# Designs tried in a protein design chat: VH-VL binders against Probable D-xylose utilization operon transcriptional repressor (gntR). Part 35

Target 1, 226 residues: Probable D-xylose utilization operon transcriptional repressor (gntR), of Paenarthrobacter nicotinovorans (Arthrobacter nicotinovorans) (q8gal4)
Amino acid sequence: MDATSKRLTRTTVASQVRDFIVMEIAQGRLPLGAPVREMEIAAQLGTSQTPVREAFRELAALGLLESRIHVGTRVRQLAEKDLVEAVPIRSALEGIAGRLAANNYHKHAEEVRGSFEAMKEVAEGGDRRVFAAASTTFHRSVVRAAENASLLRAWNALGIEVMTILAMASSDIPLDDAAESHRPIVDALEAGDPELAEHALTHHVAAYLPATAHSNGGVDAAVQAS
Key: E = the ipSAE of ESMFold2; O = the ipSAE of OpenDDE; V2 = 0.75 times the mean of E and O plus 0.25 times the DockQ between their complexes.

## First folded at step 12 (VH-VL; framework fv_tarlatamab_arm2)

Design s4 (from s1 with heavy chain I101V; at its last look DockQ between E and O 0.49; V2 from the best seeds 0.00; counts 0 for: pae E 2.6 > 2)
Fold by ESMFold2, look of step 12:
Structure s4 (fold): chain C 226 residues (1-226), chain A 122 residues (1-122), chain B 109 residues (1-109)
Amino acid sequence: as target 1 above (226 residues)
Amino acid sequence: EVQLVESGGGLVQPGGSLKLSCAASGFTFSNYAMNWVRQAPGKGLEWVARIRSTANRYDTYYADSVKDRFTISRDDSKNTAYLQMNNLKTEDTAVYYCARVPYKDFLHFDYWGQGTLVTVSS
Amino acid sequence: QTVVTQEPSLTVSPGGTVTLTCGSSTGAVTDSYYPNWVQQKPGQAPRGLIGSTYNKHSGTPARFSGSLLGGKAALTLSGVQPEDEAEYYCLLYYGGAWVFGGGTKLTVL
């Protein structure tokens, strides 16, 4: 069979391999920085190397795996530097989003509440990859409620879902506690309080920084020092 | 093999009551939200009620059309969801399906039962 | 009152392409509504095709795909087969409740 005319659905097998690897990362069974070998994955899942290579390429493109020629493939490390660089920008963007969204909340309330409820429902299932996606969906709904296309484009460019997956892989926080930590954001938006919504989002996002990064000049470090 | 089997349907007079059961097998029932969906003869699907999983405090949700008349419940020791229907009206005549939401790979409806017919008529 | 809107009927030739849409009375449909697509053939129980906008259920043929398009959820069938003649329902999540659309009757002629 040639590759163009009789093709098995790669989304079934390769996506199952991809989901398996994401689950192993999200549940902590495959640590950040750990080598990932396609033959080991193929053997473990009882499949050929072809769908595993496809999954590796997809995960590398998403930033979950790092693949260097002549060195091999590893789970990407989310370095403190990466968080220190991205989190202040995300924090500023989401802070602005919260302030604007509080002014528009009445038009977006069902969407924002719904995504918060979905995040809570998913958290109780214990699947960290699914939680990371639901958390990203919640934050996107708040940014969308700002009704600012330039802001949404800037926010989307930050790769938030990948960052959240990597952070969840390095954390053992109970997912239901992680979901509930978003409640102050919803409460501020429902109150229609722009300043409180900006504060809630800014500090929620800044809490993604490691404690060391907070003291090393992250956005939240200035607030914590006050 | 995942199976959902509804039972308890039948003929009932307006104002009457009926209790439906959805017996589940082939999966860890306590990890799933359970839903009731109905379809009046010749009509489309209408979501009726849901009950969250054991870990989710058994929170319940109802369509406005059945709120205060219907009660969803579950018994995880029997792998069974229930729909208590009170003060039945002729517009409640439908096939009642149960369906599950796995929450794996995001929220979605993946498996449905065969349905049980409820007829509300004089 | 929240309404989920679908085309009442669509016709497509075997081998053709058709797109079904799913709109919300509350505004644009986004990933926050976790759009699902369900197929029901005459005399049969419904079966899930796609969840969370894009995710195919086990056994969903490759010719079915889900997307978000122009503020609506969309189900696209490419290379339609006669057995695809069915009613197709969209449903959206509204934070605790699900709401079905009215259904689209797809005729393959």
Scores: ipSAE 0.474, ipTM 0.742, lowest interface PAE 2.6, mean pLDDT 83
Fold by OpenDDE, look of step 12:
Structure s4 (fold): chain C 226 residues (1-226), chain A 122 residues (1-122), chain B 109 residues (1-109)
Amino acid sequence: as target 1 above (226 residues)
Amino acid sequence: EVQLVESGGGLVQPGGSLKLSCAASGFTFSNYAMNWVRQAPGKGLEWVARIRSTANRYDTYYADSVKDRFTISRDDSKNTAYLQMNNLKTEDTAVYYCARVPYKDFLHFDYWGQGTLVTVSS
Amino acid sequence: QTVVTQEPSLTVSPGGTVTLTCGSSTGAVTDSYYPNWVQQKPGQAPRGLIGSTYNKHSGTPARFSGSLLGGKAALTLSGVQPEDEAEYYCLLYYGGAWVFGGGTKLTVL
């Protein structure tokens, strides 16, 4: 059984657990520095400890959780800073992806369009976690459409799923509006306009930055440079 | 317990009309898109139509094979989905299933009805 | 017209492992197509097993798993049981419409 297959199968419940924890953190129900126990999370979600452990590992790798010997696992105090730092990188990578995808869009149109429609559909449901997942799926489809494996790897390493959940949790934007905000990306890609696609993606990502990130000038510099 | 119960099936002549109903219970109906899926005798499953509730309207999609002939609708106050079938053809003969798909969760076909048989024959 | 392709039939021994695949004529199947798997036993209504590529329904046995494999959606049964003999359909989402595969008849020897 290919190790990759096992990892992918584990990803469903574990990813749901991950997303749950991220949402709890983002909404302040799980405070920074607070202890997180595998057993408690498992009990809350009605799952076994195995997927929770996997989620903890992933979240630790992303810097949201920290595990110390004999102390256990806790929410990191500096998680917000790391996420803010990742946003300009995401913006840059997705901008590149948009530019490249515009040239190859005809091969990937069905995937991109389909994921866009799915995102619109779940937006009506009102669940921000589900929407975040759909949004991530859409953005992933665009990055795939770039047909650049290095770009995809770099993009995946940023933890876009977590970023998206945090962004959505911190925003009061209605999900239908959030979904619609992706339309310029799709339009640009359909038009086969690399510059427009890059601009649309860069601005889109910048718009989802927490208000605190805007104050540090870093995002404005990235947007102005595009 | 989640239940989907189809009704309205029967024998109809080619060119005739029939309206199917899917009565739902045991869940919040408005949180799910409803789908019709059919299965001809001895054949595979074919998606027919779907409907979801939006804030101001219903969003509907149809398979090409039934487009302009079939109309999917729903009454959320009655927890019921409908399929109006017009200009029926012999190839429309099938067991018709209703199935729910949540739009407040991951997109998946989790529950199905037992189906109702529609026979189109001269 | 979009065509979803599955193996017509597969055979597996009890306790064995089998993988069913689901391909799209439009290209590689990704999570953007929200692959679903449905089981149907003879004389019974269909039953949902997996949605959105990986997500198991509450009643889906642990031996079932969904994945993406080689540009296709895949359903893997590990430790196949006699009761798993059935027709298995995949569904793919194409921006508003769902398309079924032709189904795979799984025989358990």
Scores: ipSAE 0.253, ipTM 0.739, lowest interface PAE 2.2, mean pLDDT 88
ESMFold2 (binder alone), look of step 12: mean pLDDT 91; pTM 0.934

Design s5 (from s1 with heavy chain Y61R; at its last look DockQ between E and O 0.39; V2 from the best seeds 0.00; counts 0 for: pae E 3.8 > 2)
Fold by ESMFold2, look of step 12:
Structure s5 (fold): chain C 226 residues (1-226), chain A 122 residues (1-122), chain B 109 residues (1-109)
Amino acid sequence: as target 1 above (226 residues)
Amino acid sequence: EVQLVESGGGLVQPGGSLKLSCAASGFTFSNYAMNWVRQAPGKGLEWVARIRSTANRYDTRYADSVKDRFTISRDDSKNTAYLQMNNLKTEDTAVYYCARIPYKDFLHFDYWGQGTLVTVSS
Amino acid sequence: QTVVTQEPSLTVSPGGTVTLTCGSSTGAVTDSYYPNWVQQKPGQAPRGLIGSTYNKHSGTPARFSGSLLGGKAALTLSGVQPEDEAEYYCLLYYGGAWVFGGGTKLTVL
């Protein structure tokens, strides 16, 4: 086997471990601040420690795990400050994604519309953590439709799923309303309107900011998004 | 202990009708979407229909192969889902399973019934 | 017509590792399709193993794991046991409808 084949294979397994850990955090099975142990994860997933260690390094770089001398590795504690810092960047990236995706939508329409339908389905179930995961999946499908690998990598680095969980935990918005607030994004993409899609995504993502971050504006803007 | 029990299968001639039942126990039935999946003899699985929970206003979806011929329904007071099958064709011959999608989990089929056989032949 | 594609059959030795894949005719399989895996042994009803790509159903053995690999959903069995000999179906969510793959017959020799 050549070096490219072996490298791709190991990266793929580490990506599986990464995605598993993100999902466990999103679903609350791995609480914020909880210890995360390489040997336990490796045993649970039926893999060696090497890809698990790679995933831990990636998650630490993303700010989802942290390792400290004398404490070990654990899920990072996150707060409103993390939203205030990340949301403007996410808003800019998703605005660009919407503009680009409008031009490519025909190739991605089933995926984007399907993930919107899934989000509506889980919203009616009432579990805010499950909704956050479905919302993140929807936004990722829009970013994929932009067909820009650099954009997708930058977007993934923001820890969007965990940030969405934090925003939803801080909000009383009915999940049905949160799901429906994504319809303007789908409509703009289906119309093939780049400026409208950019606006819809920028505005939608900016609404994730806590109301306190909008002290010179409306009280509810930050909490009206998923 | 979640249990799903299908009934109502049998032999029917083409053009006939049958109504299948799926009796549920061990969970709060009204919180779950219910599905029908079928398997023709010696063949793979085919999704047939879904009815959403009470909270989702019993929204329904159907596979194209059965649209306008089959109707999925539910009675939450009896913990039972139904599949009314009209204008049956020989290609509808299959074991019919009911399955559920969890209320609080991601989208996955977690529990299945034992199945009931429907045979459509002249 | 949307088609979900699986290997028709695979063979693995006891204790070995095998990966089953699940592709979509519409393009790359992503988390947006909520891949599920079910197991069916001869004469039995199907049982759910994994939903939403990675999430194990209660009672799914640790040797089963789900993932996305190379534009497909994947089910990996590590340390395969003789009782894992079965047919494995994947299914993908397409905006309110589910489509099953043709199934993979896994033989453990």
Scores: ipSAE 0.376, ipTM 0.710, lowest interface PAE 3.8, mean pLDDT 83
Fold by OpenDDE, look of step 12:
Structure s5 (fold): chain C 226 residues (1-226), chain A 122 residues (1-122), chain B 109 residues (1-109)
Amino acid sequence: as target 1 above (226 residues)
Amino acid sequence: EVQLVESGGGLVQPGGSLKLSCAASGFTFSNYAMNWVRQAPGKGLEWVARIRSTANRYDTRYADSVKDRFTISRDDSKNTAYLQMNNLKTEDTAVYYCARIPYKDFLHFDYWGQGTLVTVSS
Amino acid sequence: QTVVTQEPSLTVSPGGTVTLTCGSSTGAVTDSYYPNWVQQKPGQAPRGLIGSTYNKHSGTPARFSGSLLGGKAALTLSGVQPEDEAEYYCLLYYGGAWVFGGGTKLTVL
């Protein structure tokens, strides 16, 4: 059973718990270094400990949480740095995906367009977690449209779900505007223009970087190189 | 308790018109997209229309089978969704259900009404 | 026209496991299609079970689970109960429109 299949199947209660925790961290309600207890999270969300434990494992794998023997689980202190480092990689991978997807878009048009429309629908709700999930679904559809399994695996390994939630939590952009910001990607793909698609995706990802990431010059270098 | 109650069904001749209502209670109506789904006697379910709120307007979508004949609308002040059906055909005979989809959750049909019967017959 | 395909009927013994599938004429079903599952018992209104591929509604029994399987959406019932005998419909999202499958009649022996 392909490990990737297990990860995708988890839009389960565990995924919701994960997203909740990520949002709490992103918004400062769970400070860096703060202890996180399974029972407390379970109680807050009205769920059992099982899905919370799964969420903790996933978040630990992504480097947001750390578990120490006899100490418990805590929010990791270096989580922000890891996320900032991942953004240029995401940008590069999605740029490649866009280029490839543009050539094969006719086979995937319904999926990409559908996910874009779904994102627009949930944007009206104003829930940033839900929007982040829809955004991730859209970007995943584009990566799938690239028809490159290695690319998809690399992309999945970055924890795009978490990145997206953090980006949305730190941004004051209205969700309707955030949704609309994806339109150039769709337009480029529909036009069958690989260069335009790559550019649209690269710039899009760069725009969602936290303000702190822009100061370190790394993202500008990646955007200028594209 | 969440409730959706359909009304307005009845007997109508081909070419006639009918307006259905879906009265909602027990939740914040404006936080949900409303849908109409119909079921012909002894047949499966068919999605008919959806209405969602946008910043300044409503966004409506229709099945091809009812496009240009049916109009979905809503009044958030009354917690009610509507389906205006014009130029009705015999094939439009069905139980019509209203169902909600939340904006602040994943896209899913979580609650359904009990339905109202529309019979189109000469 | 997009067609959503389901098994017309399936039979399962009490306590058994059964998997219903939902396919699309447009290609492989992914989470981008936001698969939904609806249950309808005879003489009753439809009831939502699962949305967005995996998400169970609050009233959905734990024995129900949604997944993606072999390019299709899937609904799995583990430990089937007599009360699970019903028609099960799949819905897929296509850019603002929803399309129902033909439904699967599940018989519990």
Scores: ipSAE 0.664, ipTM 0.849, lowest interface PAE 0.7, mean pLDDT 89
ESMFold2 (binder alone), look of step 12: mean pLDDT 91; pTM 0.933

Design s6 (from s1 with light chain S52H; at its last look DockQ between E and O 0.32; V2 from the best seeds 0.00; counts 0 for: pae E 3.5 > 2)
Fold by ESMFold2, look of step 12:
Structure s6 (fold): chain C 226 residues (1-226), chain A 122 residues (1-122), chain B 109 residues (1-109)
Amino acid sequence: as target 1 above (226 residues)
Amino acid sequence: EVQLVESGGGLVQPGGSLKLSCAASGFTFSNYAMNWVRQAPGKGLEWVARIRSTANRYDTYYADSVKDRFTISRDDSKNTAYLQMNNLKTEDTAVYYCARIPYKDFLHFDYWGQGTLVTVSS
Amino acid sequence: QTVVTQEPSLTVSPGGTVTLTCGSSTGAVTDSYYPNWVQQKPGQAPRGLIGHTYNKHSGTPARFSGSLLGGKAALTLSGVQPEDEAEYYCLLYYGGAWVFGGGTKLTVL
């Protein structure tokens, strides 16, 4: 009777450690290229090293941290090409999130609308890093509204706040206008329209690519290794 | 340096009115949302009201306990926020603090005034 | 209707570690509620410590850290000093309005 009951036991502590590390990177408290030490993270969060190692492994697999033998773990040095690689993935994940969230929105409306209002307030301060944190918080609230734990886990591991900072480095848009550009997402979710929500999110995320990255310069086709 | 100075507190009878002022200096006042927070004697902190910056059309928000009785306002030319309190009740007795939400250090209450005491008593 | 809940009091020895928590009657506390922590020492005006869950106000000692833990916001003090004896308030943002918790009185032996 019990032959197929085995399953892996998962830990929410490791997910919380992962989210903490992403936020520390985004806020510059863990600078790009800087060492990240398991004991220090464990002490800050009041946890053992085991969930911290699990978080490190996941973040390394997704490219936010890198570990090297006898050197230790560091925040990966991210550049414009990392943004170009991450945006299509983010766009796909958030598109799915929007479609799912549109049918769940009324139970998440307070959180989503509240984070939109917070983003508008933060924009008036003019600090791009603070705005990136607020924008990421808004997008995470939309992804939570999808009520899909696997999607949220995948989205959280992408280091969205760091990518938002990189994207904003190439944009002249005033922060107040950047905040307002999120209104179509809220409108689509309040309408309960899955296709419109998916479109609004994918369109919004695509705008994070710098104009120069869209052209790519067209080097050649001989670079491919079949 | 950043300073917030409240004034206008005092003794008032129930049903009376009072207007508090929060004079600000050391920062570009028009860029910040301003808040009033109160603390009844021996009690915890309670958020009262908020007024947003010019960029956010001076939108206002109130705690349910004071809605329709209190009005928050600001005069950016004087670097001053105000709290007009009407139809005061004994439960409005508190130290009233003016507080700022920063734009550089994330969305949090970073600077507080010294407070001004409002006593509502027969 | 919305209630923000904190432990009424906690005790810790100097050098010890303590974690204060902040829960919401509306459900799990996430970074969307911009958890803030404020310290008030006896006879003094309040002072901001942490904003947006993790972010230290300038001047906040390194021994303070913020986090999300078990559906609540958390403030952890590692290596507590006697001067940390104070009341600590959490506050959460609900679409333009803020709600304070009842405060935690932290006693350092």
Scores: ipSAE 0.374, ipTM 0.701, lowest interface PAE 3.5, mean pLDDT 83
Fold by OpenDDE, look of step 12:
Structure s6 (fold): chain C 226 residues (1-226), chain A 122 residues (1-122), chain B 109 residues (1-109)
Amino acid sequence: as target 1 above (226 residues)
Amino acid sequence: EVQLVESGGGLVQPGGSLKLSCAASGFTFSNYAMNWVRQAPGKGLEWVARIRSTANRYDTYYADSVKDRFTISRDDSKNTAYLQMNNLKTEDTAVYYCARIPYKDFLHFDYWGQGTLVTVSS
Amino acid sequence: QTVVTQEPSLTVSPGGTVTLTCGSSTGAVTDSYYPNWVQQKPGQAPRGLIGHTYNKHSGTPARFSGSLLGGKAALTLSGVQPEDEAEYYCLLYYGGAWVFGGGTKLTVL
């Protein structure tokens, strides 16, 4: 009886704590290398230590936090590098997803369109964390529409939620414009054009690269080579 | 304290019109989408309409059951949402609730008014 | 027309655990449908509990939790209290419109 522990992606209090911490890091309120204490975070958010601990574990797994025995938990110094390395992988996976989803879009049109509309709606609120969650929800809907379980697993392993929060926190783009930037993806999928969908998604994800990553000719070369 | 107070309910004949109001207080009204939800006597909840603010306009959505008969609106200067109900039918008899959805909180129905009763009867 | 389906009624003992489900006629329910849960006690106005599948309102007790289960949205009450006896509605978002389920009457015996 293979207890495939369906890790219920608990957008639990722990997820909220996670997102909070990520935003604090992204906005420089939690500096790289700085110690992070469970009790302090719990106090700040008015929650118990349990969900904070879970968030710390998740963030450690994603490489944003590091825990050392007797030293405690700290923000990793190389978190930015990990993000930069993950973006091309995300781009590739979502490109594949777009191509596949275009062929299956009719089955998933309501979910994809709905999540797009929700993202547009949330954009009006001006909360970048909430918008990041909505964006992630949209992109996940596209990956689901690909109907490829291996792809979804790989995509989930990248920590897209965290990536998206970091991207939104480091960008000055208005959220309404950010939302609208997803329209080409939806249009391509609705058109049932796999190539167009792949292109739209690849270009979209590339825009999440920090300006510093653009100076290193490698990502532009990868986008131009595709 | 967050408050939503509905008013304008009453008895009306079939084919008649009624305008409901939802007065909001205790929060920044413009940061929330407003909804009308109704509940017929002894029945479940039914979403009726929604209005959200955009940069330049209001977007409105309606249930099919009320489309072209009901109009949702809002006045942010008065912290009030409205529901104009025209061509009322007996099946429109219900307690009408206003409910807010914050733009900054994952499209969550968080607060509701006490409701106002609309009775459509000959 | 999209139909959202819930259990008409469920019974649970005090201190017990119960799970309510919310299904869509259009297919599997995901977080893209922004599942909401609303509580209504007899003679009272509705109260929001959960949005976007998992996100609890500030006033929602810790014993309530939202999830996705078997292609449905789910609300789980762990350690049910007598005061939890109520009607529970789920809502799903369909690109601008919301659709309520029929509600679940939860009895605490």
Scores: ipSAE 0.758, ipTM 0.908, lowest interface PAE 0.6, mean pLDDT 89
ESMFold2 (binder alone), look of step 12: mean pLDDT 90; pTM 0.924

